# VHH binders against F-box protein At1g48060: the designs that were tried, part 33

Target 1, 365 residues: F-box protein At1g48060, of Arabidopsis thaliana (Mouse-ear cress) (q9lnf6)
Amino acid sequence: MKPQEEEEKNENMARKRSKSSSSLSIPLDIATDIFLRLPAKSVVRFSCVAKHWSSITTAPYFTNSFETRPNLLFFFKEADRFFVVTVPKPNRRPNESVSHTSSQILDSYQTPYPKHSCFTIKTESVHGLICFQRGTKPIVWNPTMRKFKPLRKPDKSWESLTVFLGYDPLERTHKVVAMPCDKASDECRILTLGSADQESWRTVKTNYKHHPSRGNRKNNYGPCRCINGVLYYLAEIDRHRLIGKFAFLGHSNVKNSLPMWVLEGEKKGEWSTYNFLPLSHYDRRLEFHFKLIGITNDGELIYVPNTVFKTFEVIYIDPIRKTFSLVKYEGVADKGFRQRNGLGEDKPLRGIQYSPNHVETLLSL
Below, E stands for the ipSAE of ESMFold2; O stands for the ipSAE of OpenDDE; V2 stands for 0.75 times the mean of E and O plus 0.25 times the DockQ between their complexes.

## First folded at step 20 (VHH; framework vhh_6qgx_2)

Design Y2 (from V1 with S30D D105Y; at its last look DockQ between E and O 0.01; V2 from the best seeds 0.00; counts 0 for: pae E 16.1 > 2, grease 24.7 > 24.2, placed apart)
Fold by ESMFold2, look of step 20:
Structure Y2 (fold): chain B 365 residues (1-365), chain A 122 residues (1-122)
Amino acid sequence: as target 1 above (365 residues)
Amino acid sequence: QVQLVESGGGLVQAGGSLRLSCAASGFTFDDHAMAWFRRAPGKEREFVAAISWSGSYTWYTDSVKGRFTISRDHAKNTVSLQMNSLRPEDTAVYYCAADEWGQDYSKYYDYWGQGTRVTVSA
């Protein structure tokens, strides 16, 4: 029995149990405990059938307690449909420096494509949400709840902008930050996401007039991160390229190593550099077929294939522990997947985007 | 249809200056890095200069540093190469190139122009 079939059977069994007890109530604390242990798609399904259960799954205590292991999102557009696949990060194996494994996908779905949305310019996944842009209009996405929420423009006079996404763990809220990117500015706009019809942008003045760096669509590793309520991003101030308080990854043409800056230790705001071996060190052939797209919260480098045609393989490298893991994910890109989704079998998937470090969240947009 | 149209080439004496221009159409100029390459007689095409999509970062091959300046104009959808202190070894056909993925200027580019000839007489 496939993991997805097992999950579906478990969900169906839970629904049957709930129906069997529909004339009798389940104590709230027991129901809450049961729901916290279910997969996100099961929680969503059950919350649709009763208001009592919906009140449990939407309560702040539940949504703050319900989180899953970080995953890799793999998504793309075909025609007017948006396809999303969630794959698990591989489990650590004891005492293995090289690993070749196979894994099942966790979930896949398709949804209508939001018109004129640009999914190649996106934030990193921050506490379960991702933000895209449509021109100067930010759009927030919750992949778990399968919902998009367009936001009001930060400033109607801005001709261009860059958005960032952060999370304030004290307030337990997401923040969307917008900065103009057509010229250096010392003003930005901040919007706090929440259950409100009147979400509004507030103006915040920064200490420096600067120009934020937009990400590179092909590299898919954005120039920002949110760590424990602090948003770090790459910027340029007065023609000097400055590495703010965040890690970024680059390439060197002259040496067989990659520079990386990371936030070090318990003294936040201090930086260090580490040199890491390129993919060609582990297998020279792989460099021509795989590209670096990012790094996990655990410090693993993530490489994906340049082309996804019939198979989907991902390489995870821990540069500190010197481990290499290649994982083949079943249930995506193959003939069965393509037939179920009306995709052509004779060409590679186009416009593929990735978002590492994604956790599931039940937050309502 | 994507088009990159170079202009500004010609014959110039050593020590002189020339400005190349490249007009872009058929794609979103503001999202693309731009570059200049050149092919000298009997040589393979080589990288000369590149500029990021924002214009914030520039790159130059060693032989042109301090003499050539790349710039872009988002309002006119153009990229320019100001070439000063020209030498006979700068004689080449110069090509404009555009790439949606602008972080590694040493890679192949998606779009190319037809080229403009620059001849520097001794």
Scores: ipSAE 0.000, ipTM 0.126, lowest interface PAE 16.1, mean pLDDT 70
Fold by OpenDDE, look of step 20:
Structure Y2 (fold): chain B 365 residues (1-365), chain A 122 residues (1-122)
Amino acid sequence: as target 1 above (365 residues)
Amino acid sequence: QVQLVESGGGLVQAGGSLRLSCAASGFTFDDHAMAWFRRAPGKEREFVAAISWSGSYTWYTDSVKGRFTISRDHAKNTVSLQMNSLRPEDTAVYYCAADEWGQDYSKYYDYWGQGTRVTVSA
């Protein structure tokens, strides 16, 4: 048996060293770090490309760690379409008392919207989610993911209710709080988002019978705010306006008592009223064209136009530093925007709602 | 009783065309977005196309854009899917669905048809 046949066998065995395509699997930690630094839109796109990446981006550790800069979100309805636009908040220029800047939009899209639905926001954006109501049914919206989640009615007997969105920092969960608003009640319903029992409303009793106040849309930035796991909302007790306080307590074994406190406004010194200079102080002309919609996390007042035609400008005022910033956002409501979105050229955009301090979240609803 | 009844499925050669139809009853058709989903063998159900309640807005998955057209007839309470330039990868059971939002996520759709089988032969 000639020596030549043995050499060929050894060479053929060496060639079958399976190119284990070392699929250079990026370590999970590195992949995570990379994704955390990407825009939400990019992360979503990547998640669609590979299951492995999707598993990372949908994991609670990732979604909880994903942080974005607060932006201004606004949206409006046109017929059966829901338009959503995100614009950045400009950086503060500490050395300028008055500034005029231009900025581009971050994102814009449209989605179908149900017939006869109202998209009035009663609560601010909370860790990237927005909650509104269609009648007596709450709807949770993730603007980043472009997903809407209708919830079941909190209570069959409730004819009128108000829904608030909060975030429990201990449990790291969003919670929807529902209260009747037609009558004073000591009962509320709480639904925790993302829980296995997502369909169940928990009943919580409050110490006082009260009902949430229907905020005046014209003058008040949303009737409810969530700050550090506490919901602050306007409520009425016996014809007195109060600020309700609802704190989310993490999994403390204390089963059923989310303490809800009603804080009596002006008299007990707990709430400071700040008198801000009117917009007319800066420019008399602007007062008639702009309205206050809220305050940025860093303390700037946000003024938006009453009517949006061909341009979209926002005013940021720091009342402490006495700074005035006018920001023109390009690509909003202009001819190009309208054409791309199939909107008429000469019609003002109507019914625009604003969500300041909006952050992006990749949470799946 | 709510009913969605699909029709029009069948065997077609690659490059061919097929028109699916779905007849809706038992709910307010004009208040609902209508959608088509599909489930290929061994795969999960995926979104194909949706049309708004008014019919003015349509949405498509990327893989079918330019090839598929969703339409609705309010008078007949029907939704249709015109499928052109069919590919083997389009082989699936196609389902008609109704939802107020017309989203690309199946979890929230309230009403579903039984499906119609589309087979595209290479």
Scores: ipSAE 0.408, ipTM 0.740, lowest interface PAE 1.3, mean pLDDT 84
ESMFold2 (binder alone), look of step 20: mean pLDDT 86; pTM 0.879

Design Y3 (from V1 with S30D Y108R; at its last fold request DockQ between E and O 0.44; V2 from the best seeds 0.00; counts 0 for: pae E 8.1 > 2)
Fold by ESMFold2, look of step 20:
Structure Y3 (fold): chain B 365 residues (1-365), chain A 122 residues (1-122)
Amino acid sequence: as target 1 above (365 residues)
Amino acid sequence: QVQLVESGGGLVQAGGSLRLSCAASGFTFDDHAMAWFRRAPGKEREFVAAISWSGSYTWYTDSVKGRFTISRDHAKNTVSLQMNSLRPEDTAVYYCAADEWGQDDSKRYDYWGQGTRVTVSA
């Protein structure tokens, strides 16, 4: 028997004693598999009460492997509080063209909201994070971990900007992209979340001088989408309206490298038009009470109520499979919810914003 | 010159009470959430309690819920922490902090006091 083998045996004995101190009889691999199937709220809670469990749930393998279904997130503000609710989208059934169902919410909470803030401009939810801005300062939000992270200004000389949030699936990182809005520019700033230099903005040049636009519609929901490492957004070049693309290649190894970036315009014949059945096809009255807020990653149109008072109902329409689903969500807007959260019963909920395609993420901001 | 000055710490027996106070100056008190954090011997600083800029919303770490009460006085620019039913594990240096966001993560806070020591004997 060699000395190295004896040392390895002694280290293995010490490791066994260390593992037994937590009273966890389940092997690490099996415990990890169990935790990966729990809701994010449960994983966070268990991590707080046992340091052995925290070593499992904070490991890179776990955080990169954690998977949830996309959900609908909605949120609103009252005074110095910010209320957040997560609701599941319905499961579709192949032989059911019209469905009226009831469902429970997945989670709700409230968190502080600062006095001098206006957060009506936000990105879509991108792999569980949402970014909005206060003036020229971007703010990243992880609704799952219930944390906000204000970022440093991308550039002190920019008097106006807009931010976008993207995700590089090869790097498995989020990117915050800031672009000037008041003048065409071929420069933007990019910041990678979760890195050691998280407050360091890098300059990236685009193929064209442009500035982003909100299109013809103004709402709390910015006109952008990130799909498989490509950020799509509305842009303007010399009075031409175009769809900008910003690709995160995941292999850039130098600063100031140009990303792959493609502008597509309505006037260039790169658009396709798809016609869907209107909401009034299913019920004439619904169009006056519901508004379209977006589309799921599976191609479903999402309609939400214009007002939310005592009930909360959402309509999901799959225009390809030609299905209609109306879901009444229990546990929100009702008397119990209002009493639990210190809200009055006399008026509808105000200023509700929605974020489709929200997944839970354990990323620490 | 931003200053947060804690007071009211001391030695107390388990089951007893203390009231901490924090006087704030050099910034716009009414625009900030206020918080208390603590550092026990040999441990990292941890969140205890916070109160929103308006005073309408308070939140607490689980181990102190029902025992500690945070409050603020806008006329005197002070925040207070009433600590009841004290336990030996509450022994720590308690820090007053201020930030516009008022989250439970210490790295989010801009302004800090020097701390006041609380010792709870068994």
Scores: ipSAE 0.316, ipTM 0.703, lowest interface PAE 3.5, mean pLDDT 74
Fold by OpenDDE, fold request of step 22:
Structure Y3 (fold): chain B 365 residues (1-365), chain A 122 residues (1-122)
Amino acid sequence: as target 1 above (365 residues)
Amino acid sequence: QVQLVESGGGLVQAGGSLRLSCAASGFTFDDHAMAWFRRAPGKEREFVAAISWSGSYTWYTDSVKGRFTISRDHAKNTVSLQMNSLRPEDTAVYYCAADEWGQDDSKRYDYWGQGTRVTVSA
C-alpha cells in the first residue's frame, strides 16, 4: 500500500482540520445582553468591525433598550471644528454639605464645522439626540454616533422658526417640532424621525395661538424640555404674558431668590413654584463666575463657568438638601486638552453650549 | 455649473505613490469642505479623506492614515490627495466631493466628480 496514499490522507486530514473556526456565533440574546452592558463607545466600535453586530445594535429592540446614565454634554465651535465633550455627573454625597472632587472626562472628540454656521441648541438632549437649528433648517445630531442629519425646512412660509426635539414614549420615536417664533400661531409642523418618509412634515394644531420665546442667547437654557412625551417651553401669547409653564430657571430680577417651577406628580400640568437659594448664598464670589445651565434629573442645579480658560469646574447644588458640590473635570480646557486638540493656549473657550442629562443612543441617523 | 474634475489616476505598483488632483468650479470653494471617496470593484463607495473649508482640519479613514495626505489650494480651487505606500486594496475609482460641512457619509455630499481610476498592481 503505497506511501503516497498516506501523504494524501495526511494532507486531506490536514485540510479537513480546517477547523471550522466555529465563529462562536454568540447567540443573539447573549450578544444583546453583552452589548447593553458595554459603553456606547465600545458598542459603536464593535458595530464598525462587523456587519452582524451592526445589525444588532441598530435594531429597534436594542436601541430602545440601551440605557445609559445621564451625563453632561457640552460642545463648542472653533473655526472649522466642532468640539464635543462628555463629562460624568459625580455621585451624590448626601452626608457632605460641601464637597470638592475631581473627575475625568468620559469622551471627547472633534468633527468638522461648516463655514458661516451657527448651531444653536433649542432643546436639551432627548433620548440621546440633540436638535440644532441652522437658520430655518433643523439638524439632528447623535453625539454618540457622531452623526449629523440635516433635515428639510418645514413646508411653511415661516421666516423665523423654532425647532424643538421631542420623544414619543408610546411610539418610541423622536419627533422634530417646528413653530414660528415671530408670530403667534396655532400650527405646528412635526417630523417623525425614522419614518419611511422622513421628509414629510405633518401639521398639528394647538389649542392656543402662541410662539416660543426666543430665549436669551446667553442663557444656554434650551427653551424646551421634553418630559414623558410632552414638550415644555416658554411661550408668548402676547408680548406681555410669559405663560411659561416651564421650570424656567428664570433669572428672577430678585437678586436673592431662584424661582423654580417643578413639575409635580404623574399628572401632566401640575407645577409648583419653589424659591431656592441663589449660588451667592453658598459663595458670593461664585455668582460672578458661574451661570446656571439647568437641572439634573435628580434635582441638582448645574452651574458652569461663565468663561472657560485653563480649568473646567462644574457646581452641583441640591437646593432641597442645600448641598454644594464642586467638580473639577480633568482634561478639559487644560494645556493637555488644548494641545491634543490643536487649540490655542491663550484664549478662553467660547460659545460653549451645554446639554445636561445627556444619555447615549446608538440610533442611526 | 458645479464641476469637480479629478485627475492623476493610473496604474502604479504596490508601494508606489500617486497624487490625485481635483479642480473645482461653479461654487464657492472656500466655503466648502472637500473630500475624497473611493469605490473598489464590488464594494460600496467609502470615505477616504476630507479637508475642512479652511484647510486646517483633515481627517482620514483608518486604512489610509499615515499613507495618504489631503491638501487644498485656495488660489487654484484644487484639492489633492497624495497617496503613498499604495496597496492593492487601494485599487478603486477615486471621487472628489464637496460639501459645506464635510462628513464621512457620502450621502451628505452635494457635489461629486466623475472619478479617476487608481489601479495598484501587486
Scores: ipSAE 0.784, ipTM 0.909, lowest interface PAE 0.6, mean pLDDT 86
ESMFold2 (binder alone), look of step 20: mean pLDDT 83; pTM 0.841
OpenDDE, look of step 20: ipSAE 0.000; ipTM 0.289
ESMFold2, fold request of step 22: ipSAE 0.013, 0.000, 0.013; ipTM 0.473, 0.142, 0.476
ESMFold2 (binder alone), fold request of step 22: mean pLDDT 84, 84, 83; pTM 0.856, 0.850, 0.849
OpenDDE, fold request of step 22: ipSAE 0.000, 0.020; ipTM 0.275, 0.346

Design Y4 (from V1 with S30D W101F; at its last fold request DockQ between E and O 0.83; V2 from the best seeds 0.00; counts 0 for: pae E 5.8 > 2)
Fold by ESMFold2, look of step 20:
Structure Y4 (fold): chain B 365 residues (1-365), chain A 122 residues (1-122)
Amino acid sequence: as target 1 above (365 residues)
Amino acid sequence: QVQLVESGGGLVQAGGSLRLSCAASGFTFDDHAMAWFRRAPGKEREFVAAISWSGSYTWYTDSVKGRFTISRDHAKNTVSLQMNSLRPEDTAVYYCAADEFGQDDSKYYDYWGQGTRVTVSA
């Protein structure tokens, strides 16, 4: 039997219960862990409907810790629109040597495509960001948040440049690196994204005058990789010496293999060639219809169709486990998609670009 | 020198209509997306509508879809916002802005106008 409470005590208990009821929630660390495992669009949706969740999902700890499984972006231009589609990597926990599956796209959207911007000269996706250029003005893109951030020109006197994107895993920050590409230089500019202070380019001297290698129109402007805080890129110095470690992906006229140059272990100055079976090993007809566009971080070769008309299929090959997976992605390239987006129904999609290894990030640009 | 000059604001009864206009100069109008933002008293600036550089595509914040229409005139270098079925909640200072992308966050816009006040009475 509880004693009877006075009016002020009852009011305090009512306020306490009201505050407890209105503040009844999952502990903050548990809520954070739950949100860190959701798809990005779900996190954004929940953040829009509840201020408390928005505080969690926009905090630097959360945005720096948020991670999803890598997926494949593809995107293309139509007039002044930029169409973006995200597709998931297939689930292959059953150790099947060959599989044919169907999957839904994760997301698709369109954004304006600014006049005179070139999105075909781009970096790889690095911790969820991609960097493009408009002339000598770098543009950072977060495909998850659907935002572009134009950066100041690294140097107003530069007539041309190559942009690289890296990530420092200790600082948990992205670095944008710009180098002149019209002649050899020992000077570059570096900008750290997302700093609490105003972002600015700083000058960094290199040990050697060099310039990034020139790509063709079908590839990145200059191939590069960022691995554990180290940016590796192809460059030229006096006698064509390489100035650092690099990974090289390429095709060879060797009948039964695709030669690749990879970094091998801790051995200083050693490189090895790994040969993988060509697509024709799995089905000769596929080699005519598909092209290699990259490799996942876990070592799978990614082939996409030469022509995307009514269907979109992607082939994933694990060359070590010798597995083959063909995935048909629904909700893209079909008649419904074309009608919803005002695209022609009788012609292939044109100018498609791909970015493998894209993880979703909530980083606010 | 970049200039964006809004006009067409004023006092309107609920359910009425207004047409805002923004004259642009000092930059290549045809290469930019144009947008309208608004700021209610004591509140943060919020996105209202944007139109692509070609004029072919528009987008709107949810609260104004179906009521507001953004358009642009390349010959006059102007962007307009036709506001129909106005509500007291639409009371704000409306700003014209220019951006290469037409994004829905004010921090990404390079050029801003002075603003024009719209008051919607019950």
Scores: ipSAE 0.133, ipTM 0.615, lowest interface PAE 6.0, mean pLDDT 73
Fold by OpenDDE, fold request of step 22:
Structure Y4 (fold): chain B 365 residues (1-365), chain A 122 residues (1-122)
Amino acid sequence: as target 1 above (365 residues)
Amino acid sequence: QVQLVESGGGLVQAGGSLRLSCAASGFTFDDHAMAWFRRAPGKEREFVAAISWSGSYTWYTDSVKGRFTISRDHAKNTVSLQMNSLRPEDTAVYYCAADEFGQDDSKYYDYWGQGTRVTVSA
């Protein structure tokens, strides 16, 4: 057999090994369905691998359809690092008045933290995004994508402003709302994220001159919540009238009751006041060690430790059903967590901010 | 005016080493994270490494982990990239960039150098 035939066979074998990587072109619909069912982290990873996948995951139809279960997000800074942790809300156990469970974290990472920055949330997570404020500049953060987008300051001579984040369910867009916080005003500046004019603020007039309350930094209660496209926040008209439509879990000085404002009915703006049992009712000792940080969408009060050292436990209380659930989250603040993240063992985690009801979004900033 | 000036690029054999340097001016160097990006022929610009404003935190793309080391000198306003065990696939124009966040996506960086060419021969 002539040496030429072996070379042709080897070339033909080499040519046949150019098997058409039939890019298993997963039909777009199937791919979409698959991705919608994957964890956000996985989707992000896939999007980084292939442009084709990225095109799908960044498409508005996909980003708008991507829905995840609400979880508890919390974050803190250590020097030049920003630590982010996501933990799952436990399933409700309606038949148990008191429960103690353990859970694993869903996600944990660190990212660089800018110098001279103090990121405080004034709005809870809104459809997967969080807005910070550095001075007069808003910074939008996507915890899922681990990206920050600084925005231009509003084109106003406001020395002090408050920035809120909202979501318009009709337009399916995030909106940043800026208002002065040092003086009452009937003007708001609104920036729509994702718009071609992302750099342009529009003016919207309010019915009343008011300013958002600066809130108490100690109370991780975002002064603002977005519900069905409406921003609810504590506002001051005159020094004396706290028109707080929001469920201000106000530390009522009333030692024995937790006043809560609940938005009731289909009609926007109908609020009822309920007095719930404080944490001390369940265990007097816990009141000194835990603080209220918010409420889940399904109506459970969320209590977190005042100080996080070796363990991270969260208390969920249904004030209506009077159920108590303590969840220990493994892998948070413990020795393993600290070692993995290069944190010291002898110091409490400080400056933790919490965002209840956090959902993941693949929105590119 | 903000300036980032890269240096240290050149031709090197596979397995060799290069040290890139970037001199920064026109902005507060100590307030910014610094990063290196690279653009290979026919490819998009990709993240290589970044260092926090303090220099205490560094992060790398997976393909360069263990081989590349980013460092900064606050006194000189310089960022360096020590590249060891270079591979042909490391051939690219390397760019220095500055950002307050130090993110791993080029779209977030406002300040860029002109780049320095690194060629790794087989």
Scores: ipSAE 0.704, ipTM 0.875, lowest interface PAE 0.8, mean pLDDT 86
ESMFold2 (binder alone), look of step 20: mean pLDDT 84; pTM 0.856
OpenDDE, look of step 20: ipSAE 0.678; ipTM 0.857
ESMFold2, fold request of step 22: ipSAE 0.113, 0.040, 0.047; ipTM 0.603, 0.548, 0.541
ESMFold2 (binder alone), fold request of step 22: mean pLDDT 85, 84, 85; pTM 0.859, 0.855, 0.859
OpenDDE, fold request of step 22: ipSAE 0.017, 0.548; ipTM 0.330, 0.814

